# VH-VL binders against q92529r149to334: the designs that were tried, part 19

Target 1, 186 residues: q92529r149to334
Amino acid sequence: LGPGVTYVVKYLGCIEVLRSMRSLDFSTRTQITREAISRVCEAVPGAKGAFKKRKPPSKMLSSILGKSNLQFAGMSISLTISTASLNLRTPDSKQIIANHHMRSISFASGGDPDTTDYVAYVAKDPVNRRACHILECCDGLAQDVIGSIGQAFELRFKQYLQCPTKIPALHDRMQSLDEPWTEEEG
Key: E = the ipSAE of ESMFold2; O = the ipSAE of OpenDDE; V2 = 0.75 times the mean of E and O plus 0.25 times the DockQ between their complexes.

## First folded at step 22 (VH-VL)

Design X2 (framework fv_tafolecimab; at its last look DockQ between E and O 0.32; V2 from the best seeds 0.00; counts 0 for: pae E 8.6 > 2)
Fold by OpenDDE, look of step 22:
Structure X2 (fold): chain C 186 residues (1-186), chain A 130 residues (1-130), chain B 106 residues (1-106)
Amino acid sequence: as target 1 above (186 residues)
Amino acid sequence: QLQLQESGPGLVKPSETLSLTCTVSGGSISSRYYYWSWIRQPPGKGLEWIGYIYYKGSTNYNPSLKSRVTISVDTSKNQFSLKLSSVTAADTAVYYCARDSYYIVENPAYGKTSSYFDYWGQGTLVTVSS
Amino acid sequence: EIVLTQSPATLSLSPGERATLSCRASQSVSSYLAWYQQKPGQAPRLLIYYASNRATGIPARFSGSGSGTDFTLTISSLEPEDFAVYYCQQYSNWPTFGGGTKVEIK
């Protein structure tokens, strides 16, 4: 990825996630992100996919997903994916919508078969706390975006391995220490 | 250089338990960053992932084999083992141990049981026969 | 379970020729795809991970591409040692492998 890859996508906003993704199984995490996509798409006028009658969300998912923040919803943005962060900016690069460090991102996924043009990722930031951010990635771009995120994670992980910290693999941290993956500041 | 070596009986009777051990050398199994998997390949057929173990003991198994599979780890011996119960002729295969070389901490693969395998043992043929 | 379908089942080529191997997933695996080479009597060897990244020590003639459901392994110019069976493997879910493509000498 080098300096990173940039995509033009639409930001749809975010929805608060009230529970650590680490404390949840993969299936649940996936469901949360998909539900988040659904909810945000329904809330944002003009979002594609809002029209399909979806099954009512499970009580569980409803308890995990909080309030939506639709600030900047519908805006075309430049998404820069690097080993350092997901950076969301206005196309003119004048305004930063969000800069999510990789260490603050716990999960990312595409949409379901009905929402294939969407990417969702869960990140922590001071503004939204823990939230699932929804991106509309048109024309098949969603897969590329997910792929790039994955690559960035991989590269970052490799870097981490070169400078191993005492942090065990998060997968075995069943105990939800909400502690962000802290890179040892070398 | 990391090396993995499978060991165990090459012949198992039907209904018995297949037991194999993977010995890791050139590196510690007690790595925080890797998982350790078993994979098998029936003669002339493709590859099937069996399951993995983390050095702390957490495991995940292929759903198709979950009821019969037990993977364990012995960090003191730098080994991990496979037990497959109630074997049939269908369990005849070359069994490989491998290292899961990739665990994604933040990305969509978080919590997933799957990785790619960068180091493999040479494999050991286990034949199920009366 | 994600099913990977590899095509062709057999690819007959001569040394120096370009080999193109396909792997199709039953559902999107994003870029969570690896390629392996397996020679007779040997364990699989990792060639490509994350769809397009060459593993350490893998010659530049090997390249991977694709995302989502369609992936390709390309050998730009076949060497004699490249005649083997090639497997794709997804790790978006629990690991599954394709049926393999045998690259054989014509």
Scores: ipSAE 0.063, ipTM 0.619, lowest interface PAE 1.9, mean pLDDT 86
Fold by ESMFold2, look of step 22:
Structure X2 (fold): chain C 186 residues (1-186), chain A 130 residues (1-130), chain B 106 residues (1-106)
Amino acid sequence: as target 1 above (186 residues)
Amino acid sequence: QLQLQESGPGLVKPSETLSLTCTVSGGSISSRYYYWSWIRQPPGKGLEWIGYIYYKGSTNYNPSLKSRVTISVDTSKNQFSLKLSSVTAADTAVYYCARDSYYIVENPAYGKTSSYFDYWGQGTLVTVSS
Amino acid sequence: EIVLTQSPATLSLSPGERATLSCRASQSVSSYLAWYQQKPGQAPRLLIYYASNRATGIPARFSGSGSGTDFTLTISSLEPEDFAVYYCQQYSNWPTFGGGTKVEIK
C-alpha cells in the first residue's frame, strides 16, 4: 500500500451508530451498513439514485442507528487510504472532513451487487462519536476502495505481528478505544 | 509449525453430549488477532461451521446448532473445547478444529466476526450410534 | 443463510489439462470467498481467500476470480496431486460451504 492511495469519491454524510460493532452479531453488522446507506441516501439531495432496501426493516436495526450528520453531504472529496488512517478532504479548499486513524475504524463494507456504488465504514471520532460514514463511488470504484481499506487493515495487522515494536500504538491505543472489556465511560 | 490436534471419544450414544478438545502447539492460543473454530464434515458430505471462540472467552455459533453448542477455552493448557448436547445419528461426522484467520473489511483490533481457516487439525471421527 | 452451489459436481480430466470450477452464491458475498482443497483422509487446505489471493505456499497454477455471486477457481495445468475435492466457502455472513467439486483422473 505504501504512503497511501487516493480516490475521488462523493461524501454522502454519516449516521450515528448507538452500539459497539463488537457487541453485535456478525450478520447484523453488514445489515447496519446497508440500512445506513439507505437512510443517508434518502436524506441527501442529488444522490445518484435512491438506494432501496430488499429486506424488511428490523426493529433491532432501526434501534441501532441514530441521527445523521449531513454537513458535507454530496461533496466531491479526496479520500486517502493508508495503513495509518482514512483521510477525507475537500479537493478544492483542502478542508478536512474527517481523519480516522486505523485504531478508530471497526468495520467497512460495500462494492457488492447490493451496494454497487457505495462504501460505508464505521469509525469513532470526537465530532461524530461512533458513526457510519457513506461514500458514493461509481463505475466499479467501490470495489477498489473497499479492497484498499481491507488491504490496509491486513497490512497494519501483519506489521504488528511480525514487528510489534515498529507499530507500538496498535495494542496500547486500540485497547483504550471502544473495547468491550476495557472501555470506561468518557 | 503451528499444529492443532483434536482429541476425545470416537463413539457417543444418542442423546448424550459429544465432547472434544483441540490442543494447539507451535504457537499460542492467546492471540488478539485469531479466533478458534470447530468445523464438521459428515461422511461423504460437505463441511459445516459450528462456531468460534476468542481466547478471552467470547463466542459465536452457527444458528442451526446454537441451542446445543458450547465452546470453551483454557489458555493455561493452550486448548479449546467443543460440547454438543443431545446428539443424534445426524451428528456423526469428522470434527476439525481450525485457526480462524482474519481477512475482511473489519478491523481485527475491534474483534473479528468473519471466518476463513488457514490451519486445520487432522480431524477426528465421532460416530453417534446405539 | 447463504447457500453456495458448486458446479460441476464431478470434473474428469487428465494431468496437464486446465480445470475450471464454479461457485455461485444465493446472495452477494462481495469478495468474501475462500477455496479449499481436500484429499481423501486429510483435512481441507486453504488455497484462496478474498476471492483471488493465494494462501501461503499455494502454487501459481491455482487462481481465483469473481465477485458478488459468481466465482471461479482455475487450475491452469493439473498436476497428479491436484486430483481432489474442492470446496468454496463464503464469509460475508456466518460461514457456509459449497457442496464440493470432485476433480478426478480420466
Scores: ipSAE 0.012, ipTM 0.481, lowest interface PAE 8.6, mean pLDDT 79
ESMFold2 (binder alone), look of step 22: mean pLDDT 91; pTM 0.932

Design X3 (framework fv_tafolecimab; at its last look DockQ between E and O 0.16; V2 from the best seeds 0.00; counts 0 for: pae E 8.3 > 2, placed apart)
Fold by ESMFold2, look of step 22:
Structure X3 (fold): chain C 186 residues (1-186), chain A 130 residues (1-130), chain B 106 residues (1-106)
Amino acid sequence: as target 1 above (186 residues)
Amino acid sequence: QLQLQESGPGLVKPSETLSLTCTVSGGSISSRWYYWSWIRQPPGKGLEWIGSIYYSGRTNYNPSLKSRVTISVDTSKNQFSLKLSSVTAADTAVYYCARDSYYIVENPAEGTTSSYFDYWGQGTLVTVSS
Amino acid sequence: EIVLTQSPATLSLSPGERATLSCRASQSVSSYLAWYQQKPGQAPRLLIYYASNRATGIPARFSGSGSGTDFTLTISSLEPEDFAVYYCQQYSKWPTFGGGTKVEIK
């Protein structure tokens, strides 16, 4: 695992994504994260977005998102972003809340005008399989977090190009293009 | 105070390679929040996005131009460059460099990042003529 | 490829009048739409991003509205410097621009 940057953010929870992100165009992917932020913010009392005007969901977006998991909702966490993973730990750093290998993360969005204090990313993990994870960031921090995730993506890809034959880590075994999670009939 | 300035030859012969450089001043090209883009405008016509580059070297290209386009970055010089090969008269245009302002990042294995353009160079006319 | 169709192609108005410019997308772009102003011999200038947000330094007379496929740029009272070509641009996928609306003096 390479050196990382650590942020203290608030974890709001996650919501299941019922389709593979590869089967969806870019605009649909970004709309999914926005809808996920909206739904999780509604479910978590005291989230900064609780007073924001709700946008009506499309029928397609409603069919893509599944069950929420609010197990650690509202908890301040340490988020470490590295070329290897996004690591979410409790404040004392003794419990891993989630660890998502960079290859298991499809994309992230946040810090835009509707979601200024939020970052969402879509990742696969053993507990939630594929889910959109929602982070509430301190004033202005959302842009730093999204930028760090973007940098981690690019550096990981650059490392792959330099050393394409490296033996993958244990959790890299989940990098198959044919995912059993959601196989769509074409 | 951020400024972008295009430079390069204004006249290119058909079948040769068009080469342009954008120099960024008053700010850093090594920003994790931005992509750097080339856009062109044929005389009297609309705008066409050519491609974008992240300071790490990752590129996104317009699919209709991808086979002929190379965009590169030199962070030590605060510059990024465009090469367009096998040019024809149809490539005659004003070429702009611009900064991509965006809020969305993608894993490179999954797709591309796109945004709006908040800072533009003044443009340079490149004419393709024998 | 997402095609943006701007109408009208030309809008002939006098200073002080309201200008209404339309941009229609071939498929939904959500709110990922920007508007630019371009004067002769100049680079485009960002006016509006995310469908309705004014860029830094843009006067309040410029406003954007719409979502999905139908978008509008409104200039509430035309100033002499507003006679230019206006382009919409989507960024829900790789960027594409509309054909432009020329706002010219009557």
Scores: ipSAE 0.013, ipTM 0.528, lowest interface PAE 8.3, mean pLDDT 79
Fold by OpenDDE, look of step 22:
Order: structure tokens, then sequence, then C-alpha cells
Structure X3 (fold): chain C 186 residues (1-186), chain A 130 residues (1-130), chain B 106 residues (1-106)
């Protein structure tokens, strides 16, 4: 697995997604991520694009998007994209903000025409459950970042297809991602 | 800044092989994140994707051209090349090399190996004439 | 092969006017659609990717919309430099392009 590609971006936090992205049509998924960008940008001081009065969110989108987690919001981070994961670290690489396995990422998109500098992706993790993570990618990096995510996913998928012995396990695991995270009451 | 430049003969005889090279500068062709494509445009007509190549040598071809097209990569020179055999007047076109960029959704369908093109060369006219 | 049909073939407008260009796919391409601008003697320039995302450096007057089979490129107010040929391109399968729409000055 190659070392991946690394970008310096700003992490803006995440917002819970209460519904599986797989259960939604493509248009809706895109709308969710865009709405997530909008909400997080409004919530984080200094975020670019917060100034435009947006139309009130649809009732549907409001029912799908949950609470925001703005931990680490506004931080410059090192984003490493590989076939294995999206790794978010502090610039000094001492602290991991998030490590999202590629298989846990269900959707990724850029912003809308007013938020072109943003990338959003939906991932599952033990801390945030299913959440849309928002990245501010300045200086035209957003396209590169989203492109890298796409390529990483594609490569991983191709690798998976080439290794038939691992196909059932990954397919089963991808299906298992739809299983509600049973809170192991430890 | 990433730059692509096409080079090769501007004139090819019928039944011969068209050969072009794209030189990439300002970035590495050995990137794991991009494919590299050839696209052509006949004079006054639309655009046609010819094929793409990955740094590893993996290729994808337009089905309509697959039998005549060979794309290769030279990572040491930061170049990739196009060969189109058995050319006819119909192959007269401006040929572009381009970088592929991908956008993804969960569970891509088989065949979702293509992308849009974010960087282009200036193009080179190749005329097929006796 | 996915066929993209662009309409109209030619659009004659004046500077400052709104331009609306259509691209229809023979089958669903989800949001895997890009738009390009091409001026005479130049390579195509990427305008929009993923149906509605502006490429880097593209002015805000350009916007893309649509999903599935029907897509639209809108130029809110035409500038003199916007008179060109516009192509849509799908990348749900192997890349195919529309026939183009020429935006010309009235």
Amino acid sequence: as target 1 above (186 residues)
Amino acid sequence: QLQLQESGPGLVKPSETLSLTCTVSGGSISSRWYYWSWIRQPPGKGLEWIGSIYYSGRTNYNPSLKSRVTISVDTSKNQFSLKLSSVTAADTAVYYCARDSYYIVENPAEGTTSSYFDYWGQGTLVTVSS
Amino acid sequence: EIVLTQSPATLSLSPGERATLSCRASQSVSSYLAWYQQKPGQAPRLLIYYASNRATGIPARFSGSGSGTDFTLTISSLEPEDFAVYYCQQYSKWPTFGGGTKVEIK
C-alpha cells in the first residue's frame, strides 16, 4: 500500500449523519454533504462562505443531519489519503484526529458553487458514529483532495477485485457497516 | 504548475502508424492518483477519448479504437505515448494529452474507471494524407 | 456507450444575457458529468466537475446543475470572453463527450 498523498488542509469538524448513505439516492447524498458543509461553516468562526444567507434547509435534510462535533475545528491538519485510509493528523504528526478506513467511507464530495473550497466525506468511526467530516481546502486544493479520495477508493476497489479470496470478507464487512454500531457497553 | 505537451509528426501517410508523445512537467507521471489520457478532435468536430494509462502501465482504451491503439508510459522520462496504427483520413485530428481526475461515490459500478480531465496539453494537429 | 446530446447546437446571445445549455445522457450517469469550455485554437478548459462543482479559477457566473440524465450549464451573465464552444462529458463509463453548444455573439 503506497504511502499515499498528503495535503495540508483545515479541519472544520463533523456532523452526524443519521441515515445510511447507501440507502439514499445520489442527489440526496450530495445534498446532505453540501448541507453539512453549510452548517459547519456557519458554526465555525472564520470559516469561509458563512456569510451567504442560505435557504433554510429542507425538512428532510434536517432529519438526516444530527449534532455537530466541532472538536478540532479550525485546526490546520495533515491529511493523508491512501488506499487504506484517510488519516487526519496535527501538523506535527503527533496527534491523530481521525483515521478513517477507506471501507468506512461511504461518500465524498466537494462543495456547492459557493463552497468550492470545501470537501466533505461521510465515514463511520467509534467516536462520531456515522458523520460527515468537513475539510477546508484552500488555494484550489479541494479538487485535488476529492480526486485523490476517488482514486484511492478506485484503486482499493480494483485491488479487492483482483484478490477474489478477500472479496467475501470485504463485501461482508461493507454490509456489516450498515449494522448499527452496537455500543458495546463496556 | 503541471504542464502537458504533445509532440510528434504532424503528417502521417495512410496505413502508417501515428505516434505521439506527451511530456509532463511540473508533476510526476508516476503519481498513484492519476491516469493519463489521449483525446482527439477532428477539425470542426467534437471530442473523442482514445485511452488512458496508469503509471504502472495499466491501460484503458476506447472500444472503438482498441484494436489500433497502444498507449505506453516511460516514467524515467516523465512521458506517455500514443500509437495509432492503420491510420486513415478519418484519423486526422488535433490530439490532446490530458490528466485524468476522479470523483467517487461508494461502491463504484464496474467500468467506472474513467474520469474528467483537469489538465490538458495544447494539442497537436496530425493530418493523414498521401 | 453513453451518448450525450447537447442543446441547442448554437446559442446566439448578447453580452450580459443569461445562457442556459443542456446536456442529456442516453442513460443515467449519476453526477459523473463535467463541462468544458473551448475557444478556437485552444484546448478544452474544465469548467464544472461532478455536475455542479466549479473547477479552480472558474468564475462564479458559471454554474452546473442536474443529475441522472439531464444536466444544465448556466452562465448567469455572459462576458465577451465566454463566447466559445461548450462540451459536456460523462465519466460514469468510458469518457464520452457531447456534440457541443456554440455560444456566439448576437
Scores: ipSAE 0.020, ipTM 0.592, lowest interface PAE 5.2, mean pLDDT 86
ESMFold2 (binder alone), look of step 22: mean pLDDT 91; pTM 0.942

Design X4 (framework fv_tafolecimab; at its last look DockQ between E and O 0.10; V2 from the best seeds 0.00; counts 0 for: pae E 6.6 > 2, placed apart)
Fold by ESMFold2, look of step 22:
Structure X4 (fold): chain C 186 residues (1-186), chain A 130 residues (1-130), chain B 106 residues (1-106)
Amino acid sequence: as target 1 above (186 residues)
Amino acid sequence: QLQLQESGPGLVKPSETLSLTCTVSGGSISSRYYYWSWIRQPPGKGLEWIGFIYYKGSTNYNPSLKSRVTISVDTSKNQFSLKLSSVTAADTAVYYCARDSYYIVENPAYGKTSSYFDYWGQGTLVTVSS
Amino acid sequence: EIVLTQSPATLSLSPGERATLSCRASQSVSSYLAWYQQKPGQAPRLLIYYASNRATGIPARFSGSGSGTDFTLTISSLEPEDFAVYYCQQYSKWPTFGGGTKVEIK
């Protein structure tokens, strides 16, 4: 995965995640992904997930998911996956839409049988805001995208094991604007 | 339709190396979405995972077997292979190859990788005997 | 190593009866548990993943439940083809399998 792999996909938007992903079991993480895809697809014209019948969200899911952000909704983007980051750029590469350091991404999920063209990932933004980001990938691309993310996770973790990076103690609040993600440690 | 088929010698002498090949048909081994696993089952007993390989060569092995196991891949032939060295009668088993599905991926820095096996080969019995 | 203990070792039942199979893990595996069916001379077949999700093509009479250390596979009404050995498998860490439960005809 060296310099990274690039895909052209559609960015559908993101939804705020109000809880740490480490505090949630696998079933809840999967439900968050499905609910996030459903909510964003309902807001974006022509999205495939908007026509599928879904169980109303549980009280728990309503407490975990916040407000959506559709600023770039429906835009085709250039997604670059590397061991360092997921980088989202406009197709002309003049504007970075988002750059998510691998350390700040907790998981990625492909769709279930009803949402096979979607990839969702949960990342912390630079200002300590967690969000679930939704990508629409054409036939076959969703599998390639999620596989590339998984490979990037594995390769980054192997690099970490060879050259561990010291993470500053969080009680040192004088660097609050540059403070690393605390909840990634559990 | 994806199919996996094991092949190799059915008899191996003690202290020698067991060598098996899995041929994948109806699909590509060169998938960024899947890992490819070997699993064995001694006659009348339960199942033991041996290890997996990613088509680009990355491997992971059962710690109890790690010192004796090599898994390799040949993408041009759509195949992956198992070598188990220094075999004894305890290595007599039916050997299966399987597709290791992890379509939902987690960052290992968060502590887990999700895997289960959705496609299996037919299995091949390997007997270790003098 | 996470050890999975399946019980009972053998269930002797008739077609139409309900089968309840247990799998207990030596430490929490959250919901990272799969169930497989294996008939004589055949490879295992995936039934359930993530504790409760049926794999594609698996009949609705198969259901899984549980989380943490205690898991159950239920076959609501046994069909003749359901008499087989059933294995649980965890994937919270590197994969390990239970010892199996044989469901046999009475």
Scores: ipSAE 0.016, ipTM 0.489, lowest interface PAE 6.6, mean pLDDT 78
Fold by OpenDDE, look of step 22:
Structure X4 (fold): chain C 186 residues (1-186), chain A 130 residues (1-130), chain B 106 residues (1-106)
Amino acid sequence: as target 1 above (186 residues)
Amino acid sequence: QLQLQESGPGLVKPSETLSLTCTVSGGSISSRYYYWSWIRQPPGKGLEWIGFIYYKGSTNYNPSLKSRVTISVDTSKNQFSLKLSSVTAADTAVYYCARDSYYIVENPAYGKTSSYFDYWGQGTLVTVSS
Amino acid sequence: EIVLTQSPATLSLSPGERATLSCRASQSVSSYLAWYQQKPGQAPRLLIYYASNRATGIPARFSGSGSGTDFTLTISSLEPEDFAVYYCQQYSKWPTFGGGTKVEIK
């Protein structure tokens, strides 16, 4: 990725996630992100995919997903994916919508078969706390975007391995405190 | 250089338990960054992931084999082992131990058994026959 | 389970020729795809991980591409030692392998 890769996508907003993604199984995490996509798409006028009658969300999912923040919803943004962060900016790069450090991102996924043009990721930030951010990635970009995120994670992990910290493997940390992955400040 | 070596009986009777050990050398199994997997390959066929273990003992198994598979680790010996119970002829295969090198700490694969395998043992043929 | 379908099953080529191997996933695996080379009597050797990253020590003639459901392994110019079976493997879910493509000498 080098300095990072940039995509032009639409930001649809975010929805608060009230539970640590690490405390949840993969299926649940996936369901949360998909539900988040659904809810945000329904809430944002003009969002594609809002029209399909979806099954009512499970009580469990409803308890995990909080309030939506639709600030900047519908805006075209520049998404820069790097090993450092997901940076969301206005196309003119004048305004930062969000800068999510990789260490603050716990999960990312594409949409379901009905929402293939969406990418969702869960990140912590001071404004939204823990929230699932929804991106509309048109024209097949969704897969590229999620792939790039994955690649960034991979590269970041490699870097991490070169500078090992006392942080255990993720699988073993699932039961650990909801602490962001911190690089040992060398 | 990291090396993995499978060991165990090459012949197991039907309904018995297949038992293999992987000895790791040139590196510690007690790594925070890697998982340790078993993979098998029936003669002339493709590869099947069996399961993995973390050095602390956490495991994940292929759903198709979960009921019969037990993987354990002995950090003191720098080994991890496979037990496959109730074997049949279908379990005849070359069994490989491997290191899982793909572990994404904060990515979409969080919590998954998702790994690629960068180091492999030479494999050991286990034949199930009466 | 994600099923990986490799094509062709057999690829007959001569040294120096370009080899193109395909791997198709039954569902999107993002870029969580690896390629392995296996020679007779040997363990698989990792070639590519994360769809397009060469493993350590892998010659530049090997390259991987693709995302989602369609992936390609390319050998730009086949060397004699490249005649082997090649497997793709996804790790979006629990690891599954393709059926393999045998690259054989024509």
Scores: ipSAE 0.040, ipTM 0.609, lowest interface PAE 2.3, mean pLDDT 86
ESMFold2 (binder alone), look of step 22: mean pLDDT 90; pTM 0.928

Design X5 (framework fv_flanvotumab; at its last fold request DockQ between E and O 0.29; V2 from the best seeds 0.00; counts 0 for: pae E 7.6 > 2)
Fold by OpenDDE, look of step 22:
Structure X5 (fold): chain C 186 residues (1-186), chain A 129 residues (1-129), chain B 108 residues (1-108)
Amino acid sequence: as target 1 above (186 residues)
Amino acid sequence: QVQLVQSGSELKKPGASVKISCKASGYTFTSYAMNWVRQAPGQGLESMGWINTKRGNPTYAQGFTGRFVFSMDTSVSTAYLQISSLKAEDTAIYYCARDSYYIVENPAYGKTSSYFDYWGQGTLVTVSS
Amino acid sequence: EIVLTQSPATLSLSPGERATLSCRASQSVSSYLAWYQQKPGQAPRLLIYYASNRATGIPARFSGSGSGTDFTLTISSLEPEDFAVYYCQQYSNWPPITFGQGTKLEIK
């Protein structure tokens, strides 16, 4: 990815995730992201996909998903995906909406068949805590975005593997379901 | 309903070229990557690579570079596999297969993954002198 | 590349019996493993994804288990239509995506 890949997408906001993604099974993780997309789309005016009658959310999902933060919702943004981070900025690059370090991102997914133009990812940051961030990626851009995220995940991991001195601590911490990603003290 | 319909069987001579089509329906074509899988007679499945259906960017597996070309036409929701300079060993059934929902996990929490949820019916290519 | 080895190569059983198919990876693939069924003259069909999740429309008699390097596909009670070739596939590291060589489940 080099300096990273940049996409123009729409930011729809985020919703708090009250549980570690690592503590959940794959099905639940997938359901969380899909439910997050659905909830945020319903909350944001003009978002596509809000028109279908939704099944009532499961009690389980309701207990995992917290409050929405719709700050910057509906804004066109520049999304830069690199091995270091997902960086969300205004198109003029004057304002940073979010900068999520790769270490803070645990999970990313596309939408369901009804929400194929959406990408959701779960990240930790000081403002939103653990939250699922929703991106609208129009015209089939979603597969490129999610593919790039996946590639960034893989490359970052390979980089870690090449640095043996940092691997055990990271791996040990990463294998623990509940341990927060420690920011490398720069 | 998601469907992938491939073009019919092909009989070619060595050195010729073949182009196989895979027409997608029942979903947004450009939202999912398309994979190609080869199966030689009586053999197992072999991944050939995939194409990003939005960008048109192909990724080829080892052994499938050069003579193999992935392409697409979004206007008709169709992916193509072209094989040039055909050899006898290219005799096989070729499948297109849709990528599942992109779900990627940070290796710290998991790994990137993709499986194939829908398949074309396959296209037999026979290369014979 | 990650090599998947399936065993046995051929499994001969009767309807109503339990089938157990193995897939072993040369290195850990976590739970990023899928199972496919292929009947003669047909395309593969997805059975299991993420090691243990049944695909849509797949009967409950099919189940997947395992993590890391060792995986199992179980058919609790074989139906006549279950006699086919079964493939495992890993998608932990790509490229390349790799398949097992297959297990042929045949009628005894």
Scores: ipSAE 0.317, ipTM 0.772, lowest interface PAE 1.6, mean pLDDT 88
Fold by ESMFold2, look of step 22:
Structure X5 (fold): chain C 186 residues (1-186), chain A 129 residues (1-129), chain B 108 residues (1-108)
Amino acid sequence: as target 1 above (186 residues)
Amino acid sequence: QVQLVQSGSELKKPGASVKISCKASGYTFTSYAMNWVRQAPGQGLESMGWINTKRGNPTYAQGFTGRFVFSMDTSVSTAYLQISSLKAEDTAIYYCARDSYYIVENPAYGKTSSYFDYWGQGTLVTVSS
Amino acid sequence: EIVLTQSPATLSLSPGERATLSCRASQSVSSYLAWYQQKPGQAPRLLIYYASNRATGIPARFSGSGSGTDFTLTISSLEPEDFAVYYCQQYSNWPPITFGQGTKLEIK
């Protein structure tokens, strides 16, 4: 299996997600990523003009999204996608901005046609807990990024099916469940 | 600018096969999934499924999981729909349509949803006898 | 399966008039509804997405409204080129993505 693929994208920030993605239907999950993109884009210089005539978020969406973290907002980053993780680094200093194990990532999506350059993914980490992370991926790169994430999910799942007890332990398990990607608290 | 150009109409006998092409231009072909939509004579629109244009893996809607095959050739920015063992009920206009966005999920389940921002002109397949 | 029911089936109007087309979903689709125009002998064209957002290049006379189960497409002043069939489409679920049966807008 390869060492992963690397893209240069812009990190816009993240916003806390207060409910498990599996507890939400498809429509709600899509709305959450769309609202997350909207809120983060309004807080950071970018393509936020694409969200003209913003509607008030539903009461449900307001209860699901928490505080945003804009620490690295607008920074160009190196995103490496492998079967182990999504790794976000500064291009120059190799400083790690975030490292999200595949088991901690539940969902990734692209935006609307007038914001097709955005990718959102929901992951857990010790700093941000469960949060929706927003990436700006120029020139149609969003499908490549989303596709590579999907391939990483598929390859890791196939590895698990073939040799469950020999899956490389890059870190200790974070979840004490039968299925690592099941059941999250809101 | 963005354009999807499909191959010409086909007249076929029952039992034959057809392969419809959809050539994309004006955008990066591998950045958007390609959908296929059927419109039978005098009927509305039916979604048939889609193909990931980067990876080449298809996803078929219920009812289209057999004789219908999606494929592509990225070197010429072209998606294909092949229909085998043609039946009279396959008589329809077949459209390719560009997905507005693409969603991937953890393998515990997989989903894709969107609307279609650009459409091919359609290919009429007529199955006669 | 989410069924979309459009009404009326046929709407006969003259240029300059206001057209109102309805789409009702069998269960809530939130705002995940799109509208398409299909002119005679042509492919569908995206008009509205997310219930109320005009697609790129769509004239201001087209507007969409509604959420949940009841949606409306309004054309404020009909132009000759607006006489076509209009389809609504939900994308809150997959599979299947579903379309309404269409409303034919005819010149009176």
Scores: ipSAE 0.014, ipTM 0.495, lowest interface PAE 7.3, mean pLDDT 78
ESMFold2 (binder alone), look of step 22: mean pLDDT 90; pTM 0.932
ESMFold2, fold request of step 23: ipSAE 0.014, 0.013, 0.014; ipTM 0.517, 0.544, 0.483
ESMFold2 (binder alone), fold request of step 23: mean pLDDT 90, 90, 91; pTM 0.920, 0.931, 0.932
OpenDDE, fold request of step 23: ipSAE 0.058, 0.037, 0.052; ipTM 0.686, 0.590, 0.620
ESMFold2, look of step 23: ipSAE 0.013; ipTM 0.476
ESMFold2 (binder alone), look of step 23: mean pLDDT 90; pTM 0.932
OpenDDE, look of step 23: ipSAE 0.031; ipTM 0.643

